# VH-VL binders against COP9 signalosome complex subunit 8 (CSN8): the designs that were tried, part 19

Target 1, 182 residues: COP9 signalosome complex subunit 8 (CSN8), of Drosophila melanogaster (Fruit fly) (q7kth8)
Amino acid sequence: MHLNKYSEVVERLENEEFEQVELGAEVYQQLLAIYLYQNKLADAKLLWMRVPANLRDDKELIQLNLLNIALQNNNYADFFKHIKYEWSERVKSPVEDLLNKQREELFKLMGSAYMSIYQHNLLELSLMSEDELKHACAALNWTEELDGDRVILKPKVQEAPPARGNDDQLLKLTEFVTFLEN
Key: E = the ipSAE of ESMFold2; O = the ipSAE of OpenDDE; V2 = 0.75 times the mean of E and O plus 0.25 times the DockQ between their complexes.

## First folded at step 18 (VH-VL; framework fv_durvalumab)

Design z0 (from x5 with heavy chain Y102S F103S, light chain Y51S Y54S; at its last look DockQ between E and O 0.02; V2 from the best seeds 0.00; counts 0 for: pae E 23.4 > 2, placed apart)
Fold by OpenDDE, look of step 18:
Structure z0 (fold): chain C 182 residues (1-182), chain A 122 residues (1-122), chain B 108 residues (1-108)
Amino acid sequence: as target 1 above (182 residues)
Amino acid sequence: EVQLVESGGGLVQPGGSLRLSCAASGFTFDRYWMSWVRQAPGKGLEWVANIKQSGSEKYYVDSVKGRFTISRDNAKNSLYLQMNSLRAEDTAVYYCARDLRSSDSLSYFDYWGQGTLVTVSS
Amino acid sequence: EIVLTQSPGTLSLSPGERATLSCRASQSVSSNYLAWYQQKPGQAPRLLIYSASSLETGIPDRFSGSGSGTDFTLTISRLEPEDFAVYYCQQYNSYPLTFGQGTKVEIK
């Protein structure tokens, strides 16, 4: 994971927040988006609390906060619901990175929780194209089965739930992430 | 759009026979298992029977075994239920349903017809 | 056969409230082969959930399923007026396929 991605931007923006008495929504939008990507959810929450009242009606900030809430509650459905938004250029990159990261987590969750998943459901939830999903599944060694006119995805049988210490699983996830980022 | 349309229901005397039909459209019929599910007036749902795509496998609830026969004609996109030796307790709305299943699971139902009423009464 | 017992028999709630419906199996349902259906008066059942927790396409996300083994739950996070109906669970672990007796969600 690019844990340090956007670190320089964060430092700059945090300094700006510290030095400026009145900030525009743009600084908060960028910081919030990056914090979400970096999984600094507590920081994101605190940042939201610091947002001036006159800026809290900013639509993009509200949308970012919705993502924050979804992430805090491990609510994947809400996350992928709220991620569907026309993001400004200033936050597009970190939000896209966040989306890819959350897709990875979604596949991990789905792979551990289900023996079979309908393709159409996963497409709808993950917001991926069919080609992207096929590639992702292949990278994770998922298989396909036909149920009538529907495609069923079968996660790779794992001996144990995905653990952070499984190097093989991490490798596959890395391949998945690499694909999503390219 | 997937459509299932039941027909053949009506009033019949105990011991009588009736044949239900289900016309399917909007999907590849011969790729799916199909089921009959019934619901007595004011009661819950009861699975009755289902049939494999090829018709080579058929399963029934115990209460209808030996009396009911499920069949299908894939060329006509049709499902049938031949009901013989009908009893009062067979009175119900009979639904045609499309089965979803994998190699590892049995059936649940994603599409249902509107049902046809069968009344068994003297 | 696997007997599914739903509770409560009737659930009286107001729009906007959270609904929690239980389905208990007489024996373990392997691989979470459990589905939930909604049925409104005079209509055929509609599939809501499969595999205990998978949301069927087109179903609002206010519906969710959870559970494993013998205990399963359907949750409606915030009841809409159109959600007042009878709900059935169904197992597809073994033949015969069986349904619960249903839970009626009615308006208070």
Scores: ipSAE 0.024, ipTM 0.601, lowest interface PAE 6.4, mean pLDDT 90
Fold by ESMFold2, look of step 18:
Structure z0 (fold): chain C 182 residues (1-182), chain A 122 residues (1-122), chain B 108 residues (1-108)
Amino acid sequence: as target 1 above (182 residues)
Amino acid sequence: EVQLVESGGGLVQPGGSLRLSCAASGFTFDRYWMSWVRQAPGKGLEWVANIKQSGSEKYYVDSVKGRFTISRDNAKNSLYLQMNSLRAEDTAVYYCARDLRSSDSLSYFDYWGQGTLVTVSS
Amino acid sequence: EIVLTQSPGTLSLSPGERATLSCRASQSVSSNYLAWYQQKPGQAPRLLIYSASSLETGIPDRFSGSGSGTDFTLTISRLEPEDFAVYYCQQYNSYPLTFGQGTKVEIK
């Protein structure tokens, strides 16, 4: 993981905001995207609260805040729904990094929660290609089983219980099941 | 199974034009960057151009800028290379390749077609 | 642009021997964004290694990559008959994307 990947960019952008020079939406777009990637959710929440009124209707900022809300609420279904937006080049990199990070978290959650998963469901949710998913599953030592022409993925058997708190995992699973059933 | 099938190669005169096509199957085409990579007879590999998933970004090696245009049609799962003002040094096998990018890198190529031969000779 | 120089040009070895292929960059490849490909006559290249040392899925573990900065190495720990081919390195740190000129591994 590259958690410090954007630290120099963030420092530059924060200095620009701190000096309170006249700012366009572009600075807020980049800061918000990077804060979400870095898991600085408190900073992301505060940043949104201070966006100036003349920038309130910026469509890309609104879309980034939908990701922010989804992450604040641990809502994977809303996250993967809203990340489909066509992002500008200025935020493309941190948003792609955030997507990959959330995919890793999703795989961890599903691997601990399910004995078997249809491939097509995981492809749709994760926004991965079939070959990307196959490679990710192979790297995790997940096995494949055929149900006619459909592929079923079998997560690796867990040797010990997951270390995370069950209430957080239950909330994430509830949101994920709702996504799959709709 | 990922498949990439090139077509449209052939013999052309210097200064002529040719359009290459690549039909993609076995993966969600619009989730990937795509590249053209060429190999002159008896020579090594040369990256030619690539194109973003949406088609909104395109990059070219300097020797083909202004002469070649990469494009894609996501509804048809197809990648194209329009080659104008062809020169003898453009003679090569042209491979269609699927681009993979990591979070902060450019492209490497995990699946390749079998190639289509372009010969520029009088 | 970053020029990749491979050595040796040709490596003549017997099955069972260790092969060591070198790739040198004209500038630092700052994040180890370097890939290795195998190409057999009349066939398209096949990805072996990405990120300098990460083995692509389905590639035998006798292949390994190492190096950083300007110096990169592909190692085949014990050559099998199917490993006799041309090998290319490729950097993906900056445009234009560039390949080395290739190293041919042939049967002695």
Scores: ipSAE 0.000, ipTM 0.442, lowest interface PAE 23.4, mean pLDDT 82
ESMFold2 (binder alone), look of step 18: mean pLDDT 94; pTM 0.960

## First folded at step 19 (VH-VL; framework fv_durvalumab)

Design aa1 (from x5 with heavy chain R31Y; at its last look DockQ between E and O 0.82; V2 from the best seeds 0.00; counts 0 for: pae E 4.1 > 2)
Fold by ESMFold2, look of step 19:
Structure aa1 (fold): chain C 182 residues (1-182), chain A 122 residues (1-122), chain B 108 residues (1-108)
Amino acid sequence: as target 1 above (182 residues)
Amino acid sequence: EVQLVESGGGLVQPGGSLRLSCAASGFTFDYYWMSWVRQAPGKGLEWVANIKQSGSEKYYVDSVKGRFTISRDNAKNSLYLQMNSLRAEDTAVYYCARDLRYFDSLSYFDYWGQGTLVTVSS
Amino acid sequence: EIVLTQSPGTLSLSPGERATLSCRASQSVSSNYLAWYQQKPGQAPRLLIYYASYLETGIPDRFSGSGSGTDFTLTISRLEPEDFAVYYCQQYNSYPLTFGQGTKVEIK
C-alpha cells in the first residue's frame, strides 16, 4: 500500500515517546505495528530495545514482536502463524495493512520465481478463503490447472525482477519452500 | 451462506435524517471492506460509500460528502449509513454490498443485500 | 470520473440466441478493473464477471467477458429465459466507483 499512511498518527506517537513521558504499552504497540507496516524494520528493532522493563511482558506487545522477528528473518511461515493473534482495536488497522502487504509480497515472490503451487497450500499460508484467493489470482491474471481433484495455481510469466533483490528473494523462497514441504 | 440484510429505510421529509443498518452473516465480516450502493426508482446503480475492514478509511461519492457517514461495528457484524440533510434525489433503494479489492484495484461487489427503500418527500 | 456507456439500451432476443452487450469507458481502465452484474426485476444485482473476463463462482459458463482499455463486452452464448434482466458494467479503477446505465435484455 502507500508508505505515508499513518503519518499523522506516527508523528503524534513519536512525539509522545520522544518527550520520555511515562507511557503505557499502547503507544509501543501502535508504533511497532505501524513501523512493521512501513517496512521500517531497523526502527522496529530499535523500538523493541527501548521498551521499558515494566512493559516487556505485555502480551500483545510480545505478539507484535513475534511478527517483527519473522519479518527481520524473512520468515513467511512464522509471520502468517503469529498474525492470527486476536489484535486489539488500537493496532488492528495497521496489522490488517501489514497482512495485505505481506500477502502481496508472497504473490510477487511466487510470480517472479514462476512457481506453481497447489491451491490448498496457498490457502493455508495466506490465510485467504478459496473465494478470496480466486479473486486475487484473477487480479494477477494467474491461471488454474487441475491435477485430478486438486487445483494448481500457475503464475503469469512476468518481466524479470530487479537483480538487487535476488539474494533476499532466494532466502525468502527457501523458507517458503521449506514450509510447503512440511 | 453469505447474507446481507438491510433495514432502517422509510419515508422522511427533505432535510431529515435516517440511519440504515446492514446485518451480515455467513462470512468473517472483519475481513472485508463494505459498501453502500443505491438505485433510484427506474434508474441505474450508483455507488455511495465504502469503508475499510477496521473502519479507519472511508470514501464517499461527492453528492453525499458531508451529509452521509458510513460506519461499522465488527463486534455486531453490522454496517451503517447515517444520512443527514436528505434531499429528494437521495430517494433510492439502498443496497449493502461486500467489497472485494486486491493490489491496486478499488472495489467491486460479490454479494449484495436485497435493499431498503428510502423515500424523501414532503 | 470514469463514465461507462453501455449499448444497446435494450436488446430484444429470442431464447437460444447469442447476446452481445457493450460497455465503453470514457478513459482507459487499467488492468481490466471492470465487473459485470445481472439484476432481475425486484432483485438485487449479482456479480457475473470480474477483472473483465473472470467468471464468478456459480455463474453459468454461457456468460463470458472480454475487452480491455476502453471497450468491454459481455456475451451470453445461448440466451435462456432466466437471462432476461438488466446488465450493468462497473469500473473500479478510480473513485468514484461508477456503473454503466444498464442494458436491458428482454425476450422477443
Scores: ipSAE 0.276, ipTM 0.711, lowest interface PAE 4.1, mean pLDDT 86
Fold by OpenDDE, look of step 19:
Structure aa1 (fold): chain C 182 residues (1-182), chain A 122 residues (1-122), chain B 108 residues (1-108)
Amino acid sequence: as target 1 above (182 residues)
Amino acid sequence: EVQLVESGGGLVQPGGSLRLSCAASGFTFDYYWMSWVRQAPGKGLEWVANIKQSGSEKYYVDSVKGRFTISRDNAKNSLYLQMNSLRAEDTAVYYCARDLRYFDSLSYFDYWGQGTLVTVSS
Amino acid sequence: EIVLTQSPGTLSLSPGERATLSCRASQSVSSNYLAWYQQKPGQAPRLLIYYASYLETGIPDRFSGSGSGTDFTLTISRLEPEDFAVYYCQQYNSYPLTFGQGTKVEIK
């Protein structure tokens, strides 16, 4: 995925925001969704602050902001919880791309943090079906082993940790895994 | 059970137009890219076009660019292929296929319809 | 575009024999973005292998895929009567998506 995707749309929308005194929710929805995809989280945060009070009750904007908050806090569980929403056509594309990107980040994080991962844990976190997860693991050259009735995934050894990998993130991941195991 | 059912094929004269449809069921249609793949009689497979879940991205093989348009209606779980300016070389069985894409990969196809025959002949 | 060349064009074998099918790419296929399909007469293609070596669910383990870069192989360890069909490789490294011209596995 290229983070430069939607750059032209962003420029247009930003200009619109600049030129117009009063904007509808649709401009903010699109900008926010794209910023989240582009990992422009600081911009997303600032954008939310600029959203007029009368638009803050817009359901889709609220939902996008929930994603924003989750991403700001590197909270994967909340992200995948809030991504389950019937998005409008105007934001479906960037939200879809965001979901895919976040799944990729999840797998990279899990692969760097663990030598073995139970399939059921990753299924719950990634919101993937078993078949989807199987193919996703193949894409990453992961292997599969059986532990009784449980499937264990073996990530491929990565040469470098993910860019977002830090102690805080690992801690959160551990909390998520612990939560899933309880 | 995943099912893809093509329709709209038939006989058409060169320069004519035809619209193919694919009805999808058994899976969340709007979660997947979709493709058209064609096969001329007695020949191999040729990817024709695919479309993103939202329809915001479309890709075509060069030979059909400007003539074919892929589209979808997620509310109807339907995929379409509008074919204009048809040529004899467009004669083929046209398959609807579900795209699998993970991470940075493009599409491969796990489910196919049975196809619909398009014959372009004078 | 990436051109996939399959060989041989036709493979004549008897049931129980080992079949080895080759797919050569005109340029490197990154991350093993290669799939194999089986097509029987009058039927739609069926996915066999993805990412060069991973077996699709429901496909017998007598099918296996290997290779990287420009050279890929589909192997059928012991041919069953139902395995006589045409096999296609397909790359999903870059647009346009392309298939090989196919290898026909026929009964000797």
Scores: ipSAE 0.743, ipTM 0.905, lowest interface PAE 0.6, mean pLDDT 92
ESMFold2 (binder alone), look of step 19: mean pLDDT 94; pTM 0.959

Design aa2 (from x5 with heavy chain D30Y; at its last look DockQ between E and O 0.76; V2 from the best seeds 0.00; counts 0 for: pae O 8.1 > 2)
Fold by ESMFold2, look of step 19:
Structure aa2 (fold): chain C 182 residues (1-182), chain A 122 residues (1-122), chain B 108 residues (1-108)
Amino acid sequence: as target 1 above (182 residues)
Amino acid sequence: EVQLVESGGGLVQPGGSLRLSCAASGFTFYRYWMSWVRQAPGKGLEWVANIKQSGSEKYYVDSVKGRFTISRDNAKNSLYLQMNSLRAEDTAVYYCARDLRYFDSLSYFDYWGQGTLVTVSS
Amino acid sequence: EIVLTQSPGTLSLSPGERATLSCRASQSVSSNYLAWYQQKPGQAPRLLIYYASYLETGIPDRFSGSGSGTDFTLTISRLEPEDFAVYYCQQYNSYPLTFGQGTKVEIK
């Protein structure tokens, strides 16, 4: 619903990059965060490659690039690990938006792949409290059942994925199963 | 234990200003949108404003636009409502509320403070 | 702006009876973006139901929500003395966020 969020900000920041001889890390931090939110992974990769060498020591920019690398590699576990960094006010907004977008993608993938999911497993991956997860599942119209003391989440029934995408979906599912089993 | 404690209410003349505060504890404040919701004496609930986690997005009910400003200080776990050009119709108990929204939904409110009374009268 | 109209304005019932509270929206509320709240005199509102039918943690299961489109219902299957209060519905489909005017559930 806010998919083109930040368009004017991006245009302004890209103009600043074009017009300036040497920019502070702040422009690159904001651009990188916004590109990741917009799923412009090619632009994010190219942006990192053109960051001046003297700015690559910037702590926050390094942390943003760890998110970039995780997204480039479809590594949800690393993404949720690195997103825990305490972000500056400059990037909190697009980073929080990115977090919410990645949670949505995680829940879509889990919901399409499983008829039943143990609550504990999804709590670990999503970085949510039990209460937060309950409300998030309600937003997706998922239901709960009890298996003795354990809560089982029942995703909303969805159409099976197209056969032509099977290998990519199997890779994503294998990664998540490995994570969930720990 | 989630707690929301409002303060700053009181008696103000029409046209005056007042600043409400809400101190939050027991949860990670910067992860949540926050709202102000008001209730005139003997009347129903009216949503007033909300603010995004970072403070970068703010929404208001039309009757307060241009007069009220919502803000937050995530370092102090505090939510604020600056109310200017107050009118008699702004007389209400003002509640601080924690917004829940996940994915693409808008806000509903899972925790509320006890409210602070604002009276606009001579 | 989506206007929520609750009916009845007042519902007079005895403990043990079933209460049925209605909330009608002026426009369709997509994806069941509707919540219900309880407010007792002198207290803050309390979330009961979210996404039209999901029960908040700690709320007794005698409370239930249902409905779709423009018509939503809160049901209290067996009224307890502590359930006599004002109940509000709230939509979060679009800004401004709006509440119904309330239904007072009172003794007799």
Scores: ipSAE 0.487, ipTM 0.794, lowest interface PAE 2.3, mean pLDDT 87
Fold by OpenDDE, look of step 19:
Structure aa2 (fold): chain C 182 residues (1-182), chain A 122 residues (1-122), chain B 108 residues (1-108)
Amino acid sequence: as target 1 above (182 residues)
Amino acid sequence: EVQLVESGGGLVQPGGSLRLSCAASGFTFYRYWMSWVRQAPGKGLEWVANIKQSGSEKYYVDSVKGRFTISRDNAKNSLYLQMNSLRAEDTAVYYCARDLRYFDSLSYFDYWGQGTLVTVSS
Amino acid sequence: EIVLTQSPGTLSLSPGERATLSCRASQSVSSNYLAWYQQKPGQAPRLLIYYASYLETGIPDRFSGSGSGTDFTLTISRLEPEDFAVYYCQQYNSYPLTFGQGTKVEIK
């Protein structure tokens, strides 16, 4: 984890936002993407509110805001839905980092919430390949079991119950999993 | 099937330059970090450089810093290594390798090309 | 940098025997960020083990990895003729990524 990643860029962009009377979409795109990566969701929300009306039609900004909304609502399904976008080079790096971070959080949440998870559900949600998921599971000491033609993933036994703050997330994940199974 | 094919190796004089290429196929190239790993004749493996999916991050072994540049073209599914100011000690088979990274981990390599030989000699 | 020292340099064994290869790190490798590779003459390396103990897809289960911290081991339970090769460990704990110097498993 690189919590300080993009710090210098953020400082520069924030200064630019402060000094410039009119900004292009590019500054907001970058700043928003980085805020999302840094989990500065409050800042991201405020930033979106500051975006000039004439820039709000920018497709990439709209997409970033969709991610913002998803993260604000702890909606993993929507996050991984909206992350599938052709991002510009200016935001690709922080968005990629955001994706990886969110995957990590997803696995932690799933591992704490479920004793068994169908592989196909996690593949669809995480946007990973089978090989990627295999390695990720191995890294977390997850195991697998076969149920007919289906693979069931078994998270490592957690010593502590999920945090209280995860209840809403768990509910949303459950809804998503249910949706996928139908 | 994942395939990595290196090219561009050859004989070059000390101080010369060479550009290696790696053509990738059989996987979503832009989703992976990529590395160059080299092996001097009769010696072990040495990681040389790797590059992030977007190209925004590049890392090098100290011995090649300032001389080698790793780059990629995701549209062409290609990885490159520009080698300048070549030295005799740079003589090696250069492998293109696919990096696997998860969460906060760095890279290990699940697929390798067959390599291309670079010989630096007067 | 993390220096990986493999031992022994050469391991002479017969088919059917057990091979034990060691990889020692100059400093702790956290989260078991250690991989093992096999290389045969004239071929590219092949990934065997990742995260110290997880078998790569397609690799026979006679290969196994263990260890943590600074000491890691690759074990071949029963050597097959095709297993005689050079084996390398590699850490991905920190940059620069580094390999061990290799252990040659040769036929006795």
Scores: ipSAE 0.014, ipTM 0.578, lowest interface PAE 8.1, mean pLDDT 89
ESMFold2 (binder alone), look of step 19: mean pLDDT 94; pTM 0.958

Design aa3 (from x5 with light chain S31Y; at its last look DockQ between E and O 0.78; V2 from the best seeds 0.00; counts 0 for: pae E 2.2 > 2)
Fold by OpenDDE, look of step 19:
Order: sequence, then C-alpha cells, then structure tokens
Structure aa3 (fold): chain C 182 residues (1-182), chain A 122 residues (1-122), chain B 108 residues (1-108)
Amino acid sequence: as target 1 above (182 residues)
Amino acid sequence: EVQLVESGGGLVQPGGSLRLSCAASGFTFDRYWMSWVRQAPGKGLEWVANIKQSGSEKYYVDSVKGRFTISRDNAKNSLYLQMNSLRAEDTAVYYCARDLRYFDSLSYFDYWGQGTLVTVSS
Amino acid sequence: EIVLTQSPGTLSLSPGERATLSCRASQSVSYNYLAWYQQKPGQAPRLLIYYASYLETGIPDRFSGSGSGTDFTLTISRLEPEDFAVYYCQQYNSYPLTFGQGTKVEIK
C-alpha cells in the first residue's frame, strides 16, 4: 500500500484552501475523497465542517460525506451502499482506491471474526461478483468447502486475535450478517 | 460473455507510428485495470503496459517508455496503445488483456483478446 | 526486474503421462503472486492458475500449481491431447510484470 499516495495533491489542495477566500466544490471533493482513502477521518470530518453552506448541496460532496459518516461509524454496510455512485473524474481515482482498501478491511475483519463464512453473505457484504470473490479469497489464502449446495469460505487462520478496537466493528458486522440471513 | 477485440495492427516502417485499439464487452470495463501484452513471432510473452480504471496510473516496460502511450475511454469501453518511433523489435502480436488486482497484488490476466499483428519492417 | 526461468524448455510426453513444469524466480515472489498460462498455436494465452495454486474457473482439475518463494511448479496429472501447448509462468510481485520464457509440452 502506498502510504504517500496523493500526498502532493493534498498539499496543493490544502494550500489552495488556505490561500483562497472562496473555493469551488471541486477542491473539497478531491480533498475529502483523498482524506477518506488515507484514513484521515478526523481531517475529513473537519473538512466537511469547513465546507461553505452554499456548497453543501453539491451532490457529490453529499455523497462523499455519506462515505465519511459510514467510515466514522465503522458501518461497512452503509459504506458499500453509498460507494455505488457515478463519481466525477476528479475523485474517481481516490474513490477507487478507497473501495479497494475498504474491501480489504472487510475481508480482514471477517477473517478475524469467523472461522467459516457463507459465500452468499460475503457476496452481499462486499458487493463483489462470485468470480471476484473467488479470486479475492485466493489472494488471502482462504479455502472453500461445500455445505450441501452452499459454499463455505474458510479464512486463513490468523495468529493474532482481533484488536480490542474491533469489538464494535465485529458487533456491527454480526448484526449485518444476521440481517442478511433473515 | 467477456470479449476483447484488438484492432489497428499492420505493417509500418521503422520510426513510424501506429495506434492500437481494444474494444471490450461483456463486463464493467471501468472496474478493471487493462494491459497490453505482446508476443514476437515464435517468442514468449512480454508485458508492455497497463492502466488503472480511471487512467490516473500507467505503467510501462522499460523498452517502450517514452515511445508508447497507453490510454482508455471508459465511455467507449475501449483501450488504446499509441506506438511511436517503432522499431523492428516491436514486431509482435499485441494482446489486450483484463487485469485482475486484489488488495496489494499487481496484475495477472484472466481474459485476453485474439491479438493484432504489428509488423515493423523496411 | 524479476526474471522467471522455466524448465525444461521442451517436454516430450505421451498422452496419459504426468507433466511437471518448473518456474524459478531470480528473487522471492511474495504472497505467491504467480500465475500460469496455457497457449496453443494461433491462440491467445489462457489463465490456468493464479496465486501459485488456485485453479481458474473452467480449468480441469488435472492441472495444479504449487510452490512458494522462488520455486514454482505446474503439474498436469494426466496429459490429454488438448494439453500439448506452451505454458508460461508470470509474476505480479513487482513491476515490470514478467513472464517466463515458456515450456513447450509436445507429444512424444
């Protein structure tokens, strides 16, 4: 993962924000998208607070803020719901990267929380196709088993227990999975 | 069904230029990285270039840097390869391929076109 | 760059025999970022194996991949007539993406 990805762009945009009295929505859109990708959620939150009232009705900014809220609340379901949007060219790259990163986090969380996961549940959570999920699981060295006509995914046994801070996330995921199963 | 169809190949003189196109169908084009891979006659496969979904990132093999430009038009489900300053060693069948990338990995290729032949000769 | 060396260059076998193809990397390939492809004359390559050991959908289970680090192997348990082709390994650990030079499996 490129830790410094978009760093130069961020610096430029932050300087622009600082120097200009009035900014268009495009600066805030880009900054917000990049902050979300960089997991600078505190910065993203503060940025949204700085967005002028006249720009708060911008559709893309609203959508980015929905992602922001979802990430702030560790709400994976809402994140993947709101990520389905026709993004402008100016934010497509960081949003694409954000999606991939969030999928990775989802799989990591699921893999740490469960020893067995039904394929259909993960498909719904990740919004991946069956083929995509198959390859993604391979990337993580997961295995598959059959339970009747259902496919069960077996995450790779991780040596480390989930971090303490993940309890709330696990609970949310569990609730979401339960919701899907009902 | 996923389909990739290359076009634009042909005979060109050394120093000349050619633009290859790849028409994609059967999948959401803007969700995938795309690559060009070439194969000289009777030789092995060589990765040439790839491009990110948004087009914001491009990577090239060293031998084509400064001469080739990969691009895409997601609205047209099309991948392109602009080839300038062509050399004899660029003679090859050029394949467009769909990249698979998951998490921290780079690209491997699950779907390929049938290729288009580029011949650089005097 | 990571150089992939395949061996042997040519493998002459009869239908029904077991084929073992080797791919050696000049440096370690992390997380098994290695794929195998089959190419028949006049055709585009076809993905067989990804992440060293995972079989692509639609590929017969007589194909299998193994290995890690610098040494990888493609195995065809029982050669079918349609399996005689050239096989390439490919790493996606680092740029530039590279292929092996290929192993030709030909009929004896």
Scores: ipSAE 0.849, ipTM 0.940, lowest interface PAE 0.6, mean pLDDT 93
Fold by ESMFold2, look of step 19:
Structure aa3 (fold): chain C 182 residues (1-182), chain A 122 residues (1-122), chain B 108 residues (1-108)
Amino acid sequence: as target 1 above (182 residues)
Amino acid sequence: EVQLVESGGGLVQPGGSLRLSCAASGFTFDRYWMSWVRQAPGKGLEWVANIKQSGSEKYYVDSVKGRFTISRDNAKNSLYLQMNSLRAEDTAVYYCARDLRYFDSLSYFDYWGQGTLVTVSS
Amino acid sequence: EIVLTQSPGTLSLSPGERATLSCRASQSVSYNYLAWYQQKPGQAPRLLIYYASYLETGIPDRFSGSGSGTDFTLTISRLEPEDFAVYYCQQYNSYPLTFGQGTKVEIK
């Protein structure tokens, strides 16, 4: 049902791109943001390749492509670094949806990889306040314990880990978390 | 300190219109869905409508669809409810509420205003 | 839509007693998408419990929630005079968001 979100907007924008030669950056900005949300990474990659040269220096479009590159490479650290950009109203909705989707994937991946997670590691990575994180963990039925003054999150028992693409994502995530702890 | 302050309530005749406002402060307003929840005198709570952070998605209880419009102005940290074709059944205290929703859950409400009374009477 | 039925309608107890409030859903509420609120006379509601069993920050630990599926319970382990209020359950599994009709807790 998430994939159907924005379908009419995408169809309209794709028709505009097909039929117009002198498009502004706003069509490409919206298409790229929506493709990333829909996990249509092949379409996102091809879209960037066909952006006209005179539009490739558009600041917001460049920032969206940094998200695109992070997603193509399964790089959570770069994704959460670049999502902090101040997005325009025309892309804010799909970008916020993408952020929420990536947060859920991050939490599921961390929960599959670890039986115990220090809270501060997730706070720093996920762009959440402590209160937001408590509610998000409750949504996943995680619990918490104290280790001295540190909060430890306890994921619930999960089924087998995600597919092979997530092995690459897990590797990059583990590298980033390990870096933060040192 | 999170604060939600409703205004715009009052007495109005059936078929009339009224616009409610909610001024938000003490949090990053444009990061939250927002709701209107109402309570008829001596009755329980009824969710009325909510709106996404960007304003791009809106949901309504069936009894107000086509008559009420929820909106927001993130530059002014304000939530609105335009109420048209008012009926006696719309008489209630209207609360502005901050929605919590994480991942795919729908909304529950962690902060509430003190409400504004709307009375629809001839 | 999911109808929430609370029982009892009114609960009259003495300070220090344990209060048990029930909320029954007309359909299963997935993932425990159920919250509890307290409303004192002349005041706005206050969130107590979210996801059926998680205690909101600042709420005394004498409040607890439990249950799953269609049957949910709010428990106050030792009633204090300030717990006189109406209590509502609310589901957020599907639109429209719905509340129970409330349980009024009266301190004898």
Scores: ipSAE 0.512, ipTM 0.802, lowest interface PAE 2.2, mean pLDDT 88
ESMFold2 (binder alone), look of step 19: mean pLDDT 94; pTM 0.961

